VHH binders against RCC1 domain-containing protein 1 (RCCD1). Designs and how they scored, part 45

Target 1, 376 residues: RCC1 domain-containing protein 1 (RCCD1), of Homo sapiens (Human) (a6ned2)
Amino acid sequence: MAEERPGAWFGFGFCGFGQELGSGRGRQVHSPSPLRAGVDICRVSASWSYTAFVTRGGRLELSGSASGAAGRCKDAWASEGLLAVLRAGPGPEALLQVWAAESALRGEPLWAQNVVPEAEGEDDPAGEAQAGRLPLLPCARAYVSPRAPFYRPLAPELRARQLELGAEHALLLDAAGQVFSWGGGRHGQLGHGTLEAELEPRLLEALQGLVMAEVAAGGWHSVCVSETGDIYIWGWNESGQLALPTRNLAEDGETVAREATELNEDGSQVKRTGGAEDGAPAPFIAVQPFPALLDLPMGSDAVKASCGSRHTAVVTRTGELYTWGWGKYGQLGHEDTTSLDRPRRVEYFVDKQLQVKAVTCGPWNTYVYAVEKGKS
Below, E stands for the ipSAE of ESMFold2; O stands for the ipSAE of OpenDDE; V2 stands for 0.75 times the mean of E and O plus 0.25 times the DockQ between their complexes.

## First folded at step 22 (VHH; framework vhh_7mjh_2)

Design w2 (from r1 with S104E; at its last look DockQ between E and O 0.50; V2 from the best seeds 0.00; counts 0 for: pae E 6.6 > 2)
Fold by ESMFold2, look of step 22:
Structure w2 (fold): chain B 376 residues (1-376), chain A 124 residues (1-124)
Amino acid sequence: as target 1 above (376 residues)
Amino acid sequence: EVQLVESGGGLVQPGGSLRLSCAASGFTFSSYAMSWVRQAPGKGLEWIGRIYTSGSTSYNPSLKSLVTISRDNSKNTLYLQMNSLRAEDTATYYCAREAYTDSEGYSDYGMDVWGQGTTVTVSS
């Protein structure tokens, strides 16, 4: 009897510590490579040197600079210095554990605390689940941080639905579709039109009146996707990770003697390069401190986004994957190490007749969940 | 042009010592945390340790008795001192610039600039 095939996870980019089962040789993978067949992975969380995989059966496995396995895992979140694990308990409480990454799952965790999920259904008339995944805790009243104190409370009025951490900043999506940011801002990654840091969550005024459905935080850049499929992106662009013009993609061996920074009318910074040639302006955008609307090729609508340290990945409503930014380790999935300052479709999935359903980026790599495209 | 150039590798006897250097150019060296990483033949990368902009260091626990990292910001140079070397320390050693440095010197996003590496062989 003919049966639908389940989806599979694919990986590409940096894997110099042996990340990825069966395909983690060398330092990099330039084209999407399927992960081991027959493993029912439901969560991938990648750090620079290791990746955590959680299966639907609750098994957690580590690959790369850290190794090990554990059961009864509901969720995991990896950072280079620590691994956070949410484990199921016998009652309504769950156990949040924080492990040192190099000795994760061996011996005793650095820290552990029971957490209680927030009541479901009352804040969502359709009865849908609330509070996404780690680092946001199930209670939606706190999140896990990569540094002590690991448990970070959130004000109750924020009503968080999703929270994402970049290298120095945080993005929070609330139940109404509003976005807040805080943390370091010196690369414009907070989206408030300044480079000032924010110690507490601050509403993005530029997005007022729009309903956002997703947020993603990269090393030093930020992305959100509206309910209607529009992409807003801001922060650092030295590697083209905002899909705005960048000098890094003009690496033809010329020496650059000077750089200049200017502001656009929307407050974004424009950096120009000078060299042996006089009088020829070569504008590029190094920092974009306000959300900028980004159009995908062919007017495609976005539904999901994820960011690495210096690259961005977006899934469209029709199951296409677009990537851009830093590509020197193959993290863009285009069978090369070319960096891009514009969105480019990852042709592997189109060529294999796969529909991309999810993407999660580590700092220098990309993991993708895709299913077979139905025939028409 | 942002560059890191390692030097000082070579042949050493077991139990010996060696000091590696890494010359940095094309960026403000004193503003970045720096790391040493090694790769034995046929193996994956192994992080050795880092030195923060504050001058504080942290090390891979498996290697901390072997190594000392220092920097000279006046010379834009990073150093790795290795002592009591064993055959298993044979590797190519790379210096790398950390992707960022917060006020605590923590980096969660890896390294963005690498040198070409210098080879250390420990054998009789």
Scores: ipSAE 0.040, ipTM 0.515, lowest interface PAE 6.6, mean pLDDT 81
Fold by OpenDDE, look of step 22:
Structure w2 (fold): chain B 376 residues (1-376), chain A 124 residues (1-124)
Amino acid sequence: as target 1 above (376 residues)
Amino acid sequence: EVQLVESGGGLVQPGGSLRLSCAASGFTFSSYAMSWVRQAPGKGLEWIGRIYTSGSTSYNPSLKSLVTISRDNSKNTLYLQMNSLRAEDTATYYCAREAYTDSEGYSDYGMDVWGQGTTVTVSS
């Protein structure tokens, strides 16, 4: 069993409240920065103003606008108003608690329920029973909502494997690799080709026949990764978060280009006659209501994806991180604040010979788990 | 143009009280949750509290006893009442609009519009 080399977590993006463990109270981190050394973090859940960190030892620690700690924690899910915590009970049962984020895990939870984990099927010794990650409950028959009622039942027929929540929509991946969505659809984030809301889980017909391995939900956009490593992305593209051409970035580029041209003191208007070949201006896409196939550079296969409010992060099979979308706070990890409408590899991890294993995005920040590349 | 303008800052003695105002313009004020944030010299941002569209409030636990947030939608104005001020409360105070507020007044995606801030100095 190759001794899994201990990895480390990195954070970058908005950190004005001290959301990153060990990070000074700086506003912005534009390049990946390691989190506090010596903390064996197994799970990160980021809200805008605070982050929940769960250690392998079962310690939950909050950093940012919310503070506090708790023991016997298996999982945590953070939102601005609510913190969901899955705690180990005295027996095989787990206890789900919902806390007010401002409570600092002191006093009594707003809501609590005993959850019976489904018996880990005996057969896959290597199968870390992918116990449903919050917000999906371990029994996969319900999920935690950031709004009352906090407990949302799921139809057993859905056989939920993964659930991700956007600002106003939900994505569900079932055991067969099918994707369902419901909630608000005004930004096309449901993927049904309409802007209408869906009150109940609706199967994404456009993805029928494909097997998905993972789903991610941003503010108003959605991503899924197929078992073959293909990326499908849909929803809102205001900041290039779909890796599609956006008007906002084109205008910013022109403004910078105009400002750069005005600064040439010597009055020579170098008319860069860039021969604009009459190519019809590539259409700007503000909303993509159907899943679009996205190719990564060099034909890389994706294995993981996460979405912030307006940015997207993808981990490749080779352990590279690609990010795109809104970059105002450095949440893309490219040592700048530029927004991108194309996937860009985060070079930090390559330069440091790190293999990225996981990514989780908060609204305005990104967390990454990486391990040292084995010396072949 | 979307704008937030804070006012009411100044010099106050320890133990004193101060009320800050934030005037909103260029957007439907009543449709957004609003927050107060402060930054002390040489320190990071500190979230003070939030008021939702419903009028309900959430506060930083460390400041809950010292502050009250309110809003007047008819005046497009956000307020921060501070009592029993201490030297440690010296900071620039910012009002901010929440980036997303749903129909229930819940916000989870940060603050997209900030004022220029108003400075509060607590000194004897």
Scores: ipSAE 0.025, ipTM 0.503, lowest interface PAE 3.4, mean pLDDT 86
ESMFold2 (binder alone), look of step 22: mean pLDDT 82; pTM 0.822

Design w3 (from v4 with S62K; at its last look DockQ between E and O 0.47; V2 from the best seeds 0.52)
Fold by ESMFold2, look of step 22:
Structure w3 (fold): chain B 376 residues (1-376), chain A 124 residues (1-124)
Amino acid sequence: as target 1 above (376 residues)
Amino acid sequence: EVQLVESGGGLVQPGGSLRLSCAASGFTFSSYAMSWVRQAPGKGLEWIGRIYTSGYTSYNPKLKSLVTISRDNSKNTLYLQMNSLRAEDTATYYCAREAYTDSSGYSDYGMDVWGQGTTVTVSS
């Protein structure tokens, strides 16, 4: 009972604005570093230049280009120009506030609205009330956008459980495990087989019949994880964030060739570069507009995913963390600045006998919650 | 291959002016929004402002009256004009390439290429 909270948060990647709680020790960290020791953090939400931390006691703290604190906070969600905060009110309703990031919680929010909590009345839809994490609002009838109008209604029939925002797109997971996407599609991040934008939520037809448990949205790519631990990934791959061969690594001769069946899937931007031993260009994939099944090493099952602008992180059922994609700030956690177009386990947690429980990527960094093995 | 090289730093008197340059190579300069960022000794990075491919500029409100950003696409060069310099403006100044500008014109998604920086010292 004394070890009910044995875990700690770790961070790595870009921190040039002082995101490590004001410790501007250089611009970046290449291996996981413990942060905010002794603080019971339940939410981390990071943008390019600052990170928001919410404690279980309701304290919100900002680190990086913005610094500030507030109480009575249930949740927070950070974008570069905008901080959304969900605060407890004296009554049953919560207060959604939208702050300019540079205000650092001083003065007045840009916008505020009372929102209904999930626990209203005795007639709640099954499963929708469980999605209580911003940008999805507790009522699951709307989400907060980083651009006005800040309050965006959702059709109640969607029965949203999770919603994640990328740079130009949205992913929605419903109560039945179906995935919808909308927004910009120019990098294939919507997963519909085209590069066309969608104004309204559109079901991912390629995933019909499967039950998804998690979604994650990156800058210009998308990930979901099925109940059985399979990873589906799509969108932009110029940095290897899909774990598919990429131009940069192919041009350097570092890319492992994708299996022929995967490289010959049509309808995507499969391109070739100079560098093959037989005089043919080495293959690479710039854009993947359909969900692609991704296998982790040793056939490990995934349970959680998170995406930055150009990198991807996945937690396995046994508590390993895998990362891939753009790594020039050290956001892959491999003690170097190497970019990868294949999943690689972050050995720090294995070496420390830690079990990873959660991952949250900022655009160019990675935050991880891990516990000592045998205590989870 | 992709490079940004700043120049024009040096010693300047309080109240003086200075223009910094950033030479870009290895990419299509005219297709990217660009930013200036500075770092005073012992401090974290501070974003100064950006210039979009259209020529539109956006600035850190704290520095807006001090700085002007411009670009010359024919020379692949980004500029930072600074005026009325103070001792607190002593810093290393970096140019950086914005990682992406979306279809709505926003570019607050971080930076993927940096120069080595040029040092400005404001002292008498």
Scores: ipSAE 0.749, ipTM 0.901, lowest interface PAE 1.1, mean pLDDT 84
Fold by OpenDDE, look of step 22:
Structure w3 (fold): chain B 376 residues (1-376), chain A 124 residues (1-124)
Amino acid sequence: as target 1 above (376 residues)
Amino acid sequence: EVQLVESGGGLVQPGGSLRLSCAASGFTFSSYAMSWVRQAPGKGLEWIGRIYTSGYTSYNPKLKSLVTISRDNSKNTLYLQMNSLRAEDTATYYCAREAYTDSSGYSDYGMDVWGQGTTVTVSS
């Protein structure tokens, strides 16, 4: 068993409240920064103003606008108003607690329920029973919602494996690799080709026949990664978060170009004859209501994806991180604040010879788990 | 243009009280949750509290006993009442609009619009 090389978590993006564990009081981190050394973090869940960190030892620690700590924690899911915590009970049962984020995990939870974890089927030693990560509850029969009611039942027939929540929609991945969505659809984030809301889980017909391995939900956009490493993305593209051309970025580029041209005092209009080949201006896409296939540079296969409010992060099979979308706070990790409508590799991890294993996005920040590349 | 303008800052003695106001314009004020944030000199941002569209309030536990947030939707104005002020409360105070507020009045995607801030100095 190749000794899993100890990895580290990195954070970048908006950190005005100290959301990153051990990070200074800086407002913005434009490049990946390691989190507090010596803390064995296994789970990161980020809201806008605070982050929940769960250690392998079962310690939960909150950093940012919310503070507090708790023991015997298996998982945590953070939102601005609510913190869901899955805690180990004295027996085989787990306890789900929902806390007010401002409670500092003191006093009484707003809501609590005993949950019975599905018996880890004995036989698949490799089957780390991916115990449904919050917000999906153990046994996959419900999920936690930041909106009342906090407990949302799921039909057993869905056989949920993964559930991700956007701002107003949900994505569910079932055991067969099918994707369902429901909730608000005004930004096309449901993927059904309409802007209408769905009250109940609806199968994404556009992905029928494909097997998805992972789903991610941003503010108003959605991502799926197939078992073959293909990326499907849909929803809102205001900031290029779908890696599709957006008007907002084009206008910003023109404004910067105009400002740069006005600063050249020497009157030589360097007409950058960028050969506008007569190609019809690629249409700007504000909303993509159907899943679109996205190719990564060099034909890289994706294995993981996460979405912020208006940015997207993808981990490749080779352990590279690509980010795109809204970059105003450095949440893309490219040492700048530029927004991108194309996937860009985060060079920090390559330069440091790190292999990225996981990514989780908060609304305005990104967290990454990476390990040192084995010396071949 | 979407704008927030804070007012009411100034010099106050320790133990004193102060009420800050934030005037909102350019958007439907009643449709957004609002927050107060402060920044002391040389320090990071500190979240003070939030008021949802429903009027429900959430506070930083450290400041809960010292502050009250309210809103008047008819005036498009957010308020921060501060009592028993200490030197440590010296800061620039900002009002901010939440980027997203759902139909239930909850928000989860941060503060996208900020005022210029109003400075509060607590000194004897």
Scores: ipSAE 0.326, ipTM 0.724, lowest interface PAE 1.6, mean pLDDT 86
ESMFold2 (binder alone), look of step 22: mean pLDDT 83; pTM 0.827

Design w4 (from v4 with S104E; at its last read DockQ between E and O 0.47; V2 from the best seeds 0.70)
Fold by ESMFold2, last read:
Structure w4 (fold): chain B 376 residues (1-376), chain A 124 residues (1-124)
Amino acid sequence: as target 1 above (376 residues)
Amino acid sequence: EVQLVESGGGLVQPGGSLRLSCAASGFTFSSYAMSWVRQAPGKGLEWIGRIYTSGYTSYNPSLKSLVTISRDNSKNTLYLQMNSLRAEDTATYYCAREAYTDSEGYSDYGMDVWGQGTTVTVSS
């Protein structure tokens, strides 16, 4: 029923513990490298030291600091200390398991619970479906957290469609295209104009009237993409991960931003920290607590986003990949270790005549699904 | 400039002990959790352990009985004490700065600064 294209997964960035990003050697990979040929990967979930791969046939494979395999796996979500796994169970209910990552799937999980599926089957190529992915459970009435309590109910009126976890916060996209955030806010990652934490999901009022199609959560920053292809981004920018001017890159001589110092009344120095609301860029921005509109080069429309600890990746409607932020491990895919506070296209895919269909960032690496272009 | 410089490597006989040092500069050392990581020839990195700003330590369970991590904030120095060394402990040893410590005290978010490493060879 659906048209199939040949496609492959590519990886780049940190792989020092032996994570598969390509050949799997060295500490890091600076340009996209294809993963093993002949493996039908439908989900990649990466942590700092290991990566979980789920195949269409239900195999879960771990690579890196933890290595192991398991069957009957529908989905997996990796954090550094904990691995969440959704498995087919006996009977109609799925089984949610939480494993200590170092156990490598041997022995007993730390915790397990039967969960109610939505009674819908899924048969999709890798990178084609985004609905019902961990950490959001298939019923969309709960999500899994890497910290107890592992099973977290969601109010049914939220009607969650997507949920993403950053290091200390959560983003939820509802069926109407509204975005909610909660958790830690000390770096502005909640998008409410304050640095206050939120215990419960709170609607992003700044996005009122807009319909969002995608959310992504990084270490301490947040991204969403509207149905019309606009990017809104907020949170921590010490590494340029918001594509706003940053002091960190100026100290390395990699950014064009000019540092300016504002003196307070006692003669001490302060940096300017501002929002984009006044229409003038500050010399550098450490934190952006309100969603900021971000334009890609050439006015390209975005359709997918993913975030690592200090970097951001976006897929355009035409299958291009843009990256920015901290790049010291090569996780930006530009054949170098340069950090950027502005979007840059990953030329590898253009040069290979590939269309990027999906991107999934680990904290310090990037995984990409791409297909050959269908026309000549 | 942010730098980490390891020292104290060398040749050690099986069963011996060795203490490695890591000198930090260019940042507020006392504000960061720090780790030791090693890489045996032809192998990937292996995390050894972490010491937090509080002085609390966390170790790779497979190495827990062989190593002790400590720090001296007045000297901006991280230490790794290794005992009962075996040939399999031959590796390059790196110190690394943890990238972030969250509000709950977790520091397992990766490392953003590395030293160049010091080589330890364990042989008869």
Scores: ipSAE 0.811, ipTM 0.924, lowest interface PAE 0.8, mean pLDDT 86
Fold by OpenDDE, last read:
Structure w4 (fold): chain B 376 residues (1-376), chain A 124 residues (1-124)
Amino acid sequence: as target 1 above (376 residues)
Amino acid sequence: EVQLVESGGGLVQPGGSLRLSCAASGFTFSSYAMSWVRQAPGKGLEWIGRIYTSGYTSYNPSLKSLVTISRDNSKNTLYLQMNSLRAEDTATYYCAREAYTDSEGYSDYGMDVWGQGTTVTVSS
């Protein structure tokens, strides 16, 4: 058993309310910063103004606009107005608690329910039904919604393995690797080729025949990673969060280029001979209502994905982190605040000889778990 | 142009009261949830409270007894009433628009518009 090298969590992006993104005193962290040393964090869930951390010892800690701590926590899911906490009961039963974020872990929860883990049916020799992570309940028969009613039932036939919530939509990954979506579709985030809302889970037909390993939902965009490492992405591309050309970034780039050219009065026209191949200006994509295949640089395989409000993060099989989309608060980790419509590798982890294992995005920040690369 | 302008800040004695105003322009004020945030010198941002489009209010529990948020949609104005002010309440106070406020007045994706802030100093 290769001794799992102790890893650490890193954070970058918006931290104006005291969300833990390292030791920085600023409102923003533009480069990956290690979180508190010595805390064995196993789960991170970030809302806009606060972050929930769950330790392997079952301690929940909140950092940011919401503060507090609780014990006997198995999982937590944070939204701006609501904190869901899965607590260990006195028996095999878990207790799901829903808290108002502003009064989280103080007084009485808004709602609570006992969750009975489905008895491991004896016969499925297939591995530990990885109890779904919040907001999916362990029984996979419901999920937590940030809006009342907080308990949302799921049809048992869906056999949900993972559920991710965007601003107005949900993505569900079932046990067979099929993807379902429902909710608002005005930005194409459902992936059905329309902008219409779906009230019930609808199978993504475009992904039929493919086996997905993971799903991620941003504000108004969606990501899926196949078992083979392919990335499918769809929805809104306002800030380049789909890694597709966006008009907004092209205009910003021209403005910065014009301002930079006005400052260098010295006559050396560095003719960026961008070869004017007479190619028709690459069409800008505002909305992608179908899953589009996205290739990472060097043909890297993806294994993990997470989405913020308008940015995307992907971990490769080799342990590299790529980020793109909205970067205004440094949530892309490139030591700047530029937005990108192309995947860019976060060099910090490479330079530090760290292997990235996990990523989780808040709306305006990013958290990363990384381990030291073994000396071969 | 979308704009928020805070006013009403100044010097106040401990135990005093102050009412801050935030004038909104350039957008449909009634369609957005609004928040008050403050920043003390050398400290991070502290969320004070929120008012939804419905008029429902949510507060930081530490400040709930000291503050009241209200809105007048006819005047496009947000208010923060503060009572029993302490030295610890010395800060720059900001009003902010909640981004992507839904039909129920809920927002989960941050404050996208901020005022320049108004400074409150509580000193004897």
Scores: ipSAE 0.749, ipTM 0.897, lowest interface PAE 0.7, mean pLDDT 89
ESMFold2, look of step 22: ipSAE 0.641; ipTM 0.856
ESMFold2 (binder alone), look of step 22: mean pLDDT 83; pTM 0.829
OpenDDE, look of step 22: ipSAE 0.645; ipTM 0.857
ESMFold2, fold request of step 23: ipSAE 0.763, 0.732, 0.802; ipTM 0.905, 0.893, 0.922
ESMFold2 (binder alone), fold request of step 23: mean pLDDT 83, 82, 83; pTM 0.828, 0.823, 0.827
OpenDDE, fold request of step 23: ipSAE 0.636, 0.691, 0.692; ipTM 0.862, 0.881, 0.876
ESMFold2, last read: ipSAE 0.788, 0.689; ipTM 0.915, 0.870
ESMFold2 (binder alone), last read: mean pLDDT 83, 82, 83; pTM 0.828, 0.828, 0.826
OpenDDE, last read: ipSAE 0.652, 0.621; ipTM 0.864, 0.854

